# Ledger of designs, part 17: VH-VL binders against a2ajx4r71to235

Target 1, 165 residues: a2ajx4r71to235
Amino acid sequence: GRCNFEDRLCSMTEDQTLQPGWTRRSGIISNSPPFWDHNGNISAHFLALVSRVDSISSNLRSRIFLPTNDQQVCQITFYNFSSNQNGKLIAGLQTLCGDPIEHLWQKTEILQSRWERNVITVQSSQQFQVIFQAQMLATHGQEEVIAIDDISFSSGCLPADVCQT

## First folded at step 5 (VH-VL)

Design c44 (framework fv_tislelizumab)
Fold by ESMFold2-Fast, scan of step 5:
Structure c44 (fold): chain C 165 residues (1-165), chain A 116 residues (1-116), chain B 107 residues (1-107)
Amino acid sequence: as target 1 above (165 residues)
Amino acid sequence: QVQLQESGPGLVKPSETLSLTCTVSGGSISSYWVHWIRQPPGKGLEWIGVIYYSGYTYYNPSLKSRVTISKDTSKNQVSLKLSSVTAADTAVYYCARDSYYGMDVWGQGTTVTVSS
Amino acid sequence: DIVMTQSPDSLAVSLGERATINCKSSQSVSSYVAWYQQKPGQPPKLLINEASTRESGVPDRFSGSGYGTDFTLTISSLQAEDVAVYYCQQYYSYPYTFGQGTKLEIK
């Protein structure tokens, strides 16, 4: 389903990191943009990765999905908000038994003023996870942000439980 | 019912600092963003910068860090300061509110002439 | 900076006829384009936001369309009061940028 981050991470999983990674934010508790969700609501929550002095990176993973088929399309819909001068957000897929992330969408070095709605069609002959990979280089005191909200998977994205080697 | 009104000196000498005030009535500046836009005589519109309800600001890089936008919530005012002015800064200056869906309410504009 | 380019620079249309103004961005701006009408001595007036949403009180003869890099403002049946300069503006990313304007006149 739909993940709007109001109560939880919606079954998304963050990879291990030594630094604080993705955090739930809202406009009323944010010290850096965005100060609202994609509907202009200052009280609604979204997920943000914030950089201040050190480089930071984190991956956010979906549940495992079955290989796609031609009968029903698998689409990922999400909103992004990036405000950074040395950052990168990638949406891609990783075959559970492979290392490289196949980049399906990316946004680099941009100072957004509004959330952007994105729709990605996925095709995979193997089981996969959707990965949101974010990275920002050290800013020497300037706050920068990469945010994501309202992730949903269409009915053609069929859940699976295991990776087969 | 929300209205914005710009005010400031109509004439500023080269090298001085231009100071303008935008006064908001019918609503609080804490509820929306306020932008500054200018328009030189006979030319198009140029975005100067914005202040968010939280006090966060963004400025147009083309103004070479000469711009400061600030707010005084108790007076319901937003101010614009532009330092080291030249004749190229001669324009009508507007403030406009933004409730997330575009700049829907604009002030009438205040004319600023930079000359000796 | 994202550059917004309008075409044509000026347009003369007969009363009751359709007027079309185009706006192109140098990079994708999603749907974050606004259209403004400006009459002499007046501030710009917001007509359309998010490419196609009419502001309250704007006549239904005004419509907007587009996504990404190509946007259009259409006036289906020109009225005398529509004589003005029209500007497109992107507000997707900072700095905000405007098109150069299109002057609309009666033929």
Scores: ipSAE 0.660, ipTM 0.847, lowest interface PAE 1.3, mean pLDDT 86

Design c45 (framework fv_tislelizumab)
Fold by ESMFold2-Fast, scan of step 5:
Structure c45 (fold): chain C 165 residues (1-165), chain A 116 residues (1-116), chain B 107 residues (1-107)
Amino acid sequence: as target 1 above (165 residues)
Amino acid sequence: QVQLQESGPGLVKPSETLSLTCTVSGGSISSYWVHWIRQPPGKGLEWIGVIYYSGYTYYNPSLKSRVTISKDTSKNQVSLKLSSVTAADTAVYYCARDSYYGMDVWGQGTTVTVSS
Amino acid sequence: DIVMTQSPDSLAVSLGERATINCKSSQSVSSYVAWYQQKPGQPPKLLINKASTRESGVPDRFSGSGYGTDFTLTISSLQAEDVAVYYCQQYYSYPYTFGQGTKLEIK
């Protein structure tokens, strides 16, 4: 499904051990970019991780998916907006049996002026979760931001509940 | 129709601070972001910086130590200050609005000459 | 900084013929490229935004295309009033950067 963060975090979950976490924001209530969603709407919501004084790290996790097949592609579509000089956003895969995160996409140390639409094709022989991993070091004097909006999964991304062994 | 108009002194002495004003009519600066761009005689365009409706600013790193952009919402004006000017700062200075769909409205430009 | 490079630096085209100007970015800027027309003594005029969206009031002989690092402005049938310097500009990330300009003249 498509998740535009207007009401909740949708089916995405935050890693509960990390502090502070992702916050729903809109342009109207923002003190730092972005001041709009990816359509230029100042009232629409998106998800943002904001660094002010201290370093910050947080993960956002998808539902568990079944291994991919060659009949229907599994694609992740999302918008990103990064406004930081010491930060990194990674989109990757984690298999449910303790494997390291496989990095599929990243954006580092960039001052975006516009949202960017990204499409990632996923291939996995094992059950997996999609992870958005964000890290920002302490700021020089202005707020730094990593933001995500409108995460969606294509029909080839099939839900699962258990780790396959 | 929204219009922008630059104003300021046409001549500035080396080492002094250049001060320019952009006056907006037909719309509110609270609804737009405003950029400053300059063009030296016979040369191309150089982006100076931007101020958002929130008051947040970004400056071109090449000019950041010398540039300040501010706004006065009650006067519907955006100001540019550039300190420690040299002959290299001689240019036509433009302000332009941005409503997310690009810089679609520009002022006519004001000429600034840095000379003794 | 993202560097924008235009080609050619100058272009001479006969009236009624097609003019093509290219713009290359040093790294991907998605579709966030604008094209401007500047005539002597005038401010730049926005022609195309978001690589291919024509600004209101701009004649349909002007068109833009491209994505990522390679962008093109096309004038399908040159008219005398189109003689100007044309600039591409990325607005994907700060600082905003312009190409060096392409001078379009009548052959």
Scores: ipSAE 0.716, ipTM 0.866, lowest interface PAE 1.1, mean pLDDT 87

Design c46 (framework fv_tislelizumab)
Fold by ESMFold2-Fast, scan of step 5:
Structure c46 (fold): chain C 165 residues (1-165), chain A 116 residues (1-116), chain B 107 residues (1-107)
Amino acid sequence: as target 1 above (165 residues)
Amino acid sequence: QVQLQESGPGLVKPSETLSLTCTVSGGSISSYWVHWIRQPPGKGLEWIGVIYYSGYTYYNPSLKSRVTISKDTSKNQVSLKLSSVTAADTAVYYCARDSYEGMDVWGQGTTVTVSS
Amino acid sequence: DIVMTQSPDSLAVSLGERATINCKSSQSVSSYVAWYQQKPGQPPKLLINRASTRESGVPDRFSGSGYGTDFTLTISSLQAEDVAVYYCQQYYSYPYTFGQGTKLEIK
């Protein structure tokens, strides 16, 4: 019964970029799949990176977390939907600003028909951020998409910020 | 209860275009998407393509150059056209609905023979 | 394309005995596998969706299991009406692909 940071821990921030990256979509306003969220709801929203005439790349960052321990597992749960022929979605860890992203999970070049639930176990001896990195090469034909939904962090993922608010 | 019924010509000549219709009753095609699947005599099932409620389509790459799937929401019908047919296209053709729960309702199938 | 491979191609089981059919995908398909039953002259009938969810009206003797690349359909106590060809199908990614089918017969 310490702190419940569930709402704040689920918040993601897009890295500053010259182009808009991730945007909210729903089935009813989409021109291409997915036409539903991970529950099959056409009106619910998800986050999508959509192909353009120029190559596009964007990172989503979590809050900073404390080093992990063996007593309470830190797990990241998220849903992905990829519909692309030249794209990549990576979920990983970054320990310092500018450090290479340690890849924990990847999805490349796939035309999904359904959302997939993923669970990643995190181990880090240093403070870290969770990064979702998406990249798609330029396309001049049918729209391509990388989408994510419902990112959550288990109770073992301890925020580096003060526990009480 | 939703039901699907395929219809079309039983015999098509080589090089011509096969045209089939799937008529939906007991529900609206605006609430789900429709797949076409075929089965040659004595063989297994082959997925042809899908049309979503939005009109967006995906086709099996092996058939993409010859396949068009379309819908008429006012008639509650989905159509399949397959051009340049050969004897290899002889099969029973099925339509099936999908509401994210999988292909739970299938039509009875319509037999198509490609022969001169 | 994702290739779905069933084993065995044919299976003969005595009435009341357990029948097991296996399905392997060439790539992970998560839990997005369906099982269909097809009797001569009839369309395929969905038995199991999402690897293990039994379709409404399907007898309790049918069960499915698996995740990723290995999937199983089990009939716990074979009945005469279960004689059919059984197909697995992945619907994780396009194009959808079916296994080659397993013919189930009474010994």
Scores: ipSAE 0.706, ipTM 0.854, lowest interface PAE 1.1, mean pLDDT 86

Design c47 (framework fv_tislelizumab)
Fold by ESMFold2-Fast, scan of step 5:
Structure c47 (fold): chain C 165 residues (1-165), chain A 116 residues (1-116), chain B 107 residues (1-107)
Amino acid sequence: as target 1 above (165 residues)
Amino acid sequence: QVQLQESGPGLVKPSETLSLTCTVSGGSISSYWVHWIRQPPGKGLEWIGVIYYSGYTYYNPSLKSRVTISKDTSKNQVSLKLSSVTAADTAVYYCARDSYYGMDVWGQGTTVTVSS
Amino acid sequence: DIVMTQSPDSLAVSLGERATINCKSSQSVSSYVAWYQQKPGQPPKLLINDASTRESGVPDRFSGSGYGTDFTLTISSLQAEDVAVYYCQQDYSYPYTFGQGTKLEIK
């Protein structure tokens, strides 16, 4: 289903971080952009990584999916908002536990003023997870942000029970 | 209906600080964000900067060292200060509101001439 | 900075005919392009936002299209009141940037 982060993380899991990792924010409690979700709603929630004085990095992981087929396309749709000068957001695939992440999409340093809708087509002959990997270096200045909202997986993305060994 | 009106000195001497005010009526500046844009005679539009309802600002890097945008919520006003002006700063200056759906309401513009 | 380039610089179209103005960005701006109309002595007027969303009160002869780096403003049947300079503008990322303008005249 569609994950809009209004209540929970929608079965997404976060790897351990030293600082607070991905947190739910809204426009009304934000000290820096974005001041609204991707629909212009100041009260709606999104996920954000915020860097102030320390470097921060975090991975956000999907459930495990079955190998894709040519009959039904597996697509991931999500919105991003990046406002940083030392950051990177990567959307990628991890096949099998412990394999390197295959980068499918990235957004490096950028000062966005609007949310951007992204659609990525996934093809994998093996079971996989979708990973959102974010990193920002220490700023020692004004607040910098990487934000994500409204993640959805198309009908061609079929849930699996177990990570392959 | 929301209206914006720019005001300030029409003539500023080189090296001085230009101060302009954008007065908002028919709505609160706490409900939207305000941009400043300028247009030199016979030329196109140049974005100067923005102030959000929270007070957060962002300035065009080409002007950042000279620009300050501020707001006074009690007066429903947004102000622009541009220091160390030269003849290149001669332009019509506009303020415009933004409510997520683009800059939909603009002031009439105020002409600033930098001359000794 | 993202550079916005319009073509043509000047366009002459007969009354009732179609006018087309193009705008190209130096990098992808998604759908975040607005179109403005400016008549002599007046401030710019927002016509289209988000590439194709017509502003309230703007006649339906005005339409916008495009995504990524290539955008178009179309006036399906030119009227005398449409004589103006037209600007495209991206609001995807800071700083906001405008095209150089296209002057539309009656042929």
Scores: ipSAE 0.693, ipTM 0.856, lowest interface PAE 1.0, mean pLDDT 87

Design c48 (framework fv_tislelizumab)
Fold by ESMFold2-Fast, scan of step 5:
Structure c48 (fold): chain C 165 residues (1-165), chain A 116 residues (1-116), chain B 107 residues (1-107)
Amino acid sequence: as target 1 above (165 residues)
Amino acid sequence: QVQLQESGPGLVKPSETLSLTCTVSGGSISSYWVHWIRQPPGKGLEWIGVIYYSGYTYYNPSLKSRVTISKDTSKNQVSLKLSSVTAADTAVYYCARDSYYGMDVWGQGTTVTVSS
Amino acid sequence: DIVMTQSPDSLAVSLGERATINCKSSQSVSSYVAWYQQKPGQPPKLLINDASTRESGVPDRFSGSGYGTDFTLTISSLQAEDVAVYYCQQSYSYPYTFGQGTKLEIK
């Protein structure tokens, strides 16, 4: 289950968002950092939410997963690069249809110079989705960015097709 | 082999603008990014700012209102301007190449004294 | 800003003995710490990058370790040419910051 965003969103879905929302970027088309993916490749792609003038927010959703068990750990691995003064990126889970998002990880108001690898362990007695929630307030001057790359789910994260109400 | 060399006036008057040039030889400045670092007499290292190969810059917030870093690819040079200087800006100024997060090649340093 | 704090401020070690220099960051910087050596009248020289990656041409006696907030530079067998000031530096976030330096001397 590795998603490196080279061709598409890799079965991740985007909630209704303000245009342009999450955009596939590479170093060769970027006006602001990051100028490479987490492997240092200027031509490889990552997802970026970019604030230029207006406030912007967007969610990315995973497929639905089965409740976790005690036999195999469910872990989410991803890379982030945040370069903003008034923004946040949250990784969380949403159980059942329409439940509020439980925050598991966040980065706020940081000017990163490097991609950072993150590992989150998930435990849920209910079916769940993983949500990446990003928001940046309006900017003046240089672009501000929240970027994410190379999302993967360990073998303990078992896919399901049905949302349990 | 890539080499960097700083140059500029050794003496600058208070309130004036300090202008330094870093000349690169043995390679193109279009292939990496360049940092400016300074060291006051008998003290440690202070990071001033960086310019990426794209021309994007970031400056130390403590100096941001006074600092401009630019590059001239036709001359293979990176420039530092620091306005409104005071005696606190007296230091050895270095430029350094960054080849993906390691400052592996440094200039010899140029001494700047701010005095009337 | 991330503050980098080195210990000790100065260290005297006999030739052939082990020298250890510590660096602590005020918040996590992952593994993104470099170590530099500066001799009198010279610019700093990169020794170690990304906490533990030795720069080309740097002797095997130099090694680095650490992750998060605690980092260490070790010289396994001190040589006379190792007398210098050593600096740690983080590249995790802007602005980049250096430690205050550790002066290494021979006993």
Scores: ipSAE 0.673, ipTM 0.854, lowest interface PAE 1.2, mean pLDDT 87

Design c49 (framework fv_tislelizumab)
Fold by ESMFold2-Fast, scan of step 5:
Structure c49 (fold): chain C 165 residues (1-165), chain A 116 residues (1-116), chain B 107 residues (1-107)
Amino acid sequence: as target 1 above (165 residues)
Amino acid sequence: QVQLQESGPGLVKPSETLSLTCTVSGGSISSYWVHWIRQPPGKGLEWIGVIYYSGYTYYNPSLKSRVTISKDTSKNQVSLKLSSVTAADTAVYYCARDSYYGMDVWGQGTTVTVSS
Amino acid sequence: DIVMTQSPDSLAVSLGERATINCKSSQSVSSYVAWYQQKPGQPPKLLINDASTRESGVPDRFSGSGYGTDFTLTISSLQAEDVAVYYCQQHYSYPYTFGQGTKLEIK
């Protein structure tokens, strides 16, 4: 489904952390870019990880999906806005509970002025979750941001109930 | 109809600070963000920096140590300061508004010559 | 920094003929390329934004295309008033960067 973050976290879950993690933001309540969602709407919401005083990291996790097949392609579509000098956003897969994240896409140390639409094709012989992993080192100036919006999964991404052990 | 107008001294001495003002009419600087761009005689365009309606700024890394962009919303003005100027800073300086729809309105430009 | 490279440096085209200007970025900039027209003594004028969105008041003969690293500005039927220098610019990330310009002349 399409996840535009207007109501809540839209079925994504955040790994527990000691620091505040991903937060819902809009342009009208932001002091740092982005000041609009990917459609130019200053009142629409997106998810942002914001760094200023401390280094911060957080993961967002999708629901579990079934193994992919060649009949229907599984694609992840999402928008990103990264505005940081010492940060990274990784999109990847985790196939078993606790397995290392398989990196499929990343964006590092970039000062975007616009949202970017990304499409990732997924191939997995195992059940998997999609993970968005973000990290930023502390900054001692203006706020730095990693933002995501409008995550969707194509029809080839078939929901499952349990993590494969 | 929004218009931008640059102003400042036409002549600046080497090592001094260049100060330019961009005055906006027909609209508010609270509705968009403003860039500074320059063009040396007979050369192409060089982006200097931007200021958002919130006051957040980004500067070209090649100029960052010398550039400050600020705004005064009550006067509807954006200002550029460039310190320690040299002959290489001789250029026409433009301000341009930006929105999600692009840099569609530019000032006429103000010529700055750095000489003794 | 993202480097924008235009080709050709100069181009002579007969009135009524097609003019094509190319722009390459050193890294992907998605669709975030703008095209400007500049005549002597005037500021740049935005023609195309977001690779292919023509600005209000810009004649239909101007069109833009491209995605990623390769972008094109096309003037389908050159008019005398189109003599100018044309610049591409990426507006994907800071610092914003411009191509070196293409001088368009009548053949």
Scores: ipSAE 0.723, ipTM 0.862, lowest interface PAE 1.0, mean pLDDT 87

Design c50 (framework fv_tislelizumab)
Fold by ESMFold2-Fast, scan of step 5:
Structure c50 (fold): chain C 165 residues (1-165), chain A 116 residues (1-116), chain B 107 residues (1-107)
Amino acid sequence: as target 1 above (165 residues)
Amino acid sequence: QVQLQESGPGLVKPSETLSLTCTVSGGSISSYWVHWIRQPPGKGLEWIGVIYYSGYTYYNPSLKSRVTISKDTSKNQVSLKLSSVTAADTAVYYCARDSYYGMDVWGQGTTVTVSS
Amino acid sequence: DIVMTQSPDSLAVSLGERATINCKSSQSVSSYVAWYQQKPGQPPKLLINDASTRESGVPDRFSGSGYGTDFTLTISSLQAEDVAVYYCQQYDSYPYTFGQGTKLEIK
């Protein structure tokens, strides 16, 4: 299920990068919006990718899921907060073993003042992972941000164990 | 109760900088973020910008090159400066607080006329 | 910028009758719409936030609804003190934008 980032990254994993990637934040410790989670709570945690003097990108990956069926839908619900002039957040699928990422949803170049709830219905005949890919170009001055919170997977998103060749 | 009150010069000459102050009483600007909104005579409302309790600011792109919003927490005041004014900047200027639940407290407004 | 369009520009409603004001956004703003009442010589007063949440002290006859791009403010039984200009406003993203206003008058 539900991943609210209060303790850690849940079962989500971050692709290894040279630059710092997704960081747990709350309104209490933030220097830039959001100063609250999607419920207006300044103490609750979310994940944020924050702009730097160099461009930055990071991928956040779900666990591996079994192929979907029409009798039990797989839906992904998440909240996003984007406040940037040259960034993008993509939610997509990667079928296992090096397949290209299929983009299902994206948000680019927006200055949000509130969190947005998103629901994506997934259909895949193969095992897959959900990928949240964020990128921001280099910036100077005030921090720009891409944030996500409260990722949940419906009952139709059935866990798998490993990538099968 | 929280109250906001705008003050300014009333008259400003074309090409000069307009400076307005919003004074907050009954609460601290460290607990809210403050917006500036204006309304030209007989027209609707135009959002100018916001300053968060952290000092982070956003400005309306149509005004961004001319607008600066700042705050002084020790005086419980928020200031608006608008440079290179023209007759099109003649309006009633309001400050309003926002505590996540909308702009629920507004000042009474201060009238600014741009004329030589 | 997100454009907020109100309809009608003005309406006249008899005392005790229902008044309905519509607001459309040029793109989805989720539920992040507020409604304001402005009387001559006064600042705007917040009536509704988050599309449907009534502010404390606002009479029960005022209600809001909508999500995405279509929003409605309803006054179930018009009273004399409700004569004003009403504005919708989105706060989903910056810059914040207001509708052009709807002038409400008594028939």
Scores: ipSAE 0.614, ipTM 0.845, lowest interface PAE 1.8, mean pLDDT 87

Design c51 (framework fv_tislelizumab)
Fold by ESMFold2-Fast, scan of step 5:
Order: structure tokens, then sequence, then C-alpha cells
Structure c51 (fold): chain C 165 residues (1-165), chain A 116 residues (1-116), chain B 107 residues (1-107)
């Protein structure tokens, strides 16, 4: 599947938080970058985590996937936009039933002016979820942003129904 | 169709504030973002900063303490102010439009000489 | 800051022959590189954006290629009007930075 965040979260789930978490945003309703999606469309939607004065963190998680096999590669493709001086975005795997997140990809503090396309190859002997974990420390005035868009999973990423031990 | 035109004083004294205006015709500054770039005599290009259609700005860190970019959408103008100028600020100053696909429309440039 | 380095600093090519200008970034800039042409007394003119996308009205003898840290501008059959200084520029991250320029002359 492909998730472009135009209507819904595409079966992605956000972990509960007391702070505002990932928010659907577009260029026309944004007070800080990005003011467009990766194609220059100011009306297209994406997910953004925004920090101004308070520290913020949130996790976005995929559906459950079956263990990967050697016949077809499982790849995750997504776009990110980061404009922050003390934050990070991590893409990783969590095997079901509460295991620690295995980090596969990371973007630390950077002031991007354009979106970046990323491709991550996944290998897991157990059922797993893909997690996008973002955090930003408190800022001193100007809004800082971590944004993500157009998440897709290749044919080697096979959906599963339940966590099985 | 869209044209940009820089204007301002040709001569500025050291320690004063340089003020330049970029006037846009044939289009609205609310539809794109505008950069300021400068070029000292016989040298290359230096990016100064940008203002987005929302009013959000970002400045080159080497100039940030001295630079302010603002816009007046009713006049279709973008302004650059650079404080505490020195001879090193002598350059041709350009404004340029960015509609996502690069800086495709540039003004003709305005020459600024810092001299006493 | 991302440093953009062009090579060569100066290039002389005969009319009708191929000119190649290289640009290297100090860290990956994805495909976010633009190429500009500047003639004496004129502002820079955008030729190529997104590493390889030719701007409308630019002759097809101009082509760009590259990704990550290594980028190339090629003029397949040099014409007299192509004499200029050429600049590469990254717009991946702030601050935007330009290469030092390559002066292209007729041999």
Amino acid sequence: as target 1 above (165 residues)
Amino acid sequence: QVQLQESGPGLVKPSETLSLTCTVSGGSISSYWVHWIRQPPGKGLEWIGVIYYSGYTYYNPSLKSRVTISKDTSKNQVSLKLSSVTAADTAVYYCARDSYYGMDVWGQGTTVTVSS
Amino acid sequence: DIVMTQSPDSLAVSLGERATINCKSSQSVSSYVAWYQQKPGQPPKLLINDASTRESGVPDRFSGSGYGTDFTLTISSLQAEDVAVYYCQQYWSYPYTFGQGTKLEIK
C-alpha cells in the first residue's frame, strides 16, 4: 500500500500523547515550511510534527507485516521534510508484543528546503510494524518541523492480521 | 510575463543600513517565494535569504544578525534591509522568484557601493 | 554549510564541440541542483533544475545529470552565444550555496 494522507491516515496509527502529535497539513494552511508537497503542490496534504516552545515527540505506526522472505524484497518508500536544529526522525521496526524499536534509518537536525525520497530495505524473521518516531526539543521562538508523506510498501511487504507469538 | 525590478540607493556610507526594494509585475508575490542574492565585483554569487508567500523568512547565517527581508503584498514588493554595512557589502544585488522549480525569474540587479 | 566545488575553473572549447562542467557537493543534496548561465552585465539565467530538468526555452544541447554529490552540465555542440560563466547551486538545505563558477570560452 501507498499512503498520501489526502483523506485519512491510510491504516497508520498514532500512539497516544498529551501533546499535539502528528497533524495533517498542507502548504496553504501552514505557518512554517513545508509550503508544498514533494511535487510543489501547495494544496496536497502531508503529516507534520511541529515544535515552537515545548518539546514534542510522537510515533506513527504501520499495519502488522509478516516475516520477510528471500524471494521478494520488502522495501519502504517515503518522503521526509525536516526543518529543525535539535530534532530527529527515526524509521524502524518493532517486532510485535512490545519489543524495542530497531532503527533502520535516521535523520537528525537539518534545515531542508525540499522533500527527500527515501527507500529502506526491511528484513525480519518475526512479524513486525514499521514505526516513524519523531522528537524535537523545545525551541526558542521559530517553528520547527518534521514532516512525512507518501509512505508506500513494496510487494515483498506482506500484511498480517494479528500479533502471534 | 512576470518581471522583477530592484531599486535602492547606489551609494551607502559605512555603518548605515542598506534598503532595497524588489517590485514584482505580471504576477502576485502571494503565489511564490522571493530570494535575494548578491555578487561582489568580479566574484561569484552569494545567497542572502528568502521570504515565502506566507511571510516566513530564512537568512544566510553569516548575515542573519544584519539582514531583514519583508514583503508588502498590497504593493507587490519585497524589501531587503542590511544594517551596519562595510566595503565588503559592495555588490550587485538581485531578487529572484522561486515557484518551486528553481529561481527562474531574476531582476536586472541593482549596484550598491559602500563608500564614504 | 554545503560547499559546492566546480571543475574546471576555466574551459576553452571549439565551436561545435562538447563542453563538460562538473560540480561536487560536500554532502548529498539529492537531485536538488540547479545550473545557471551568466553573461557579462546580465543576471544569471536558469538552465537546469532538479539536476536534469531543462528550463523552458533552453536549447536541447544543454543537459544536466547527477545525483547525491556529483553533478555534470553538458553542452553537446558549443555555439558562440554559449560563452558565459556557469554556476551550479544546491537548494537541498539552508543556506543555499553556489559553486565558484566556470568560465567557458571559445578556443
Scores: ipSAE 0.589, ipTM 0.838, lowest interface PAE 1.9, mean pLDDT 86

Design c52 (framework fv_tislelizumab)
Fold by ESMFold2-Fast, scan of step 5:
Structure c52 (fold): chain C 165 residues (1-165), chain A 116 residues (1-116), chain B 107 residues (1-107)
Amino acid sequence: as target 1 above (165 residues)
Amino acid sequence: QVQLQESGPGLVKPSETLSLTCTVSGGSISSYWVHWIRQPPGKGLEWIGVIYYSGYTYYNPSLKSRVTISKDTSKNQVSLKLSSVTAADTAVYYCARDSYYGMDVWGQGTTVTVSS
Amino acid sequence: DIVMTQSPDSLAVSLGERATINCKSSQSVSSYVAWYQQKPGQPPKLLINDASTRESGVPDRFSGSGYGTDFTLTISSLQAEDVAVYYCQQYYNYPYTFGQGTKLEIK
């Protein structure tokens, strides 16, 4: 499934955080970049974490997935847009019996002007969740942003609780 | 079709503020971003900054303390101010639009000479 | 800042022959590279955006390719009107940065 954030968070959940955490935005209502989704559509929605003066952090969690197998590759595809001077976005996995988060991808302290498509291949011998971890410390009055859009999981990413009767 | 045209004083004295205007015709500046780029004589291109349709701005860090970009949507104009100029600011200054797919329309450029 | 480096600084190519200009970024810029043509006394003209998308009205002898850090502009059969300086530019990250330029001349 593809999570494009047009109606809600899809199957993603947000960890407890200070208000506001991740919020749905579109270009037409934004006060700071991005002013488009990854297709240049000003009306389409994406998910953004925004900081002006205060520091902010939040995590997005996927559903639980089964251990990966050799028959089908498990890949995560997502778009990111980061515009910040003291922030980071990490994509990783957390096993249900492990700690800490294994970092598979990251962006730190970057001023993007365009969305970037990312593809991450996942290999895990245990059940896992995909985590998008974001943190920003705002040091100036201009808005700083970390944004994500169009998260999708390939057919090799098997839900832990598949129900087929 | 959309056209951009720069205008300015041509000659500016050291330590003064350079003021340039980019006038847009054939379209609204509310529909795209506008960049300022400069080119010193015989050298390459240097990006100065951008203003989005919302009024949000980004400036090249090397120039940020001296640069202000603003827009007047009623006049369909974008302005560039560069303070405390020196001979190193002598260049042809261009404005260019960006509608997400790169800077596809450029003004003809206006020459600025910093000299006493 | 992302540094864009072009090679060669200048090249001379015979009419009808292939010209190839390379551009390397100091870090990944995905596909967000544009190529510009500049003739003396004129503003830069956008030829290619998004690494490989040719602008409307640009002859099909111009093509671009690349992703990440390595990008190429190719002119398959050089014409006299193609004499110019060519610039690559990344627009992935602020500040936007240009290559130093490649001067293309007829042999």
Scores: ipSAE 0.621, ipTM 0.843, lowest interface PAE 1.8, mean pLDDT 86

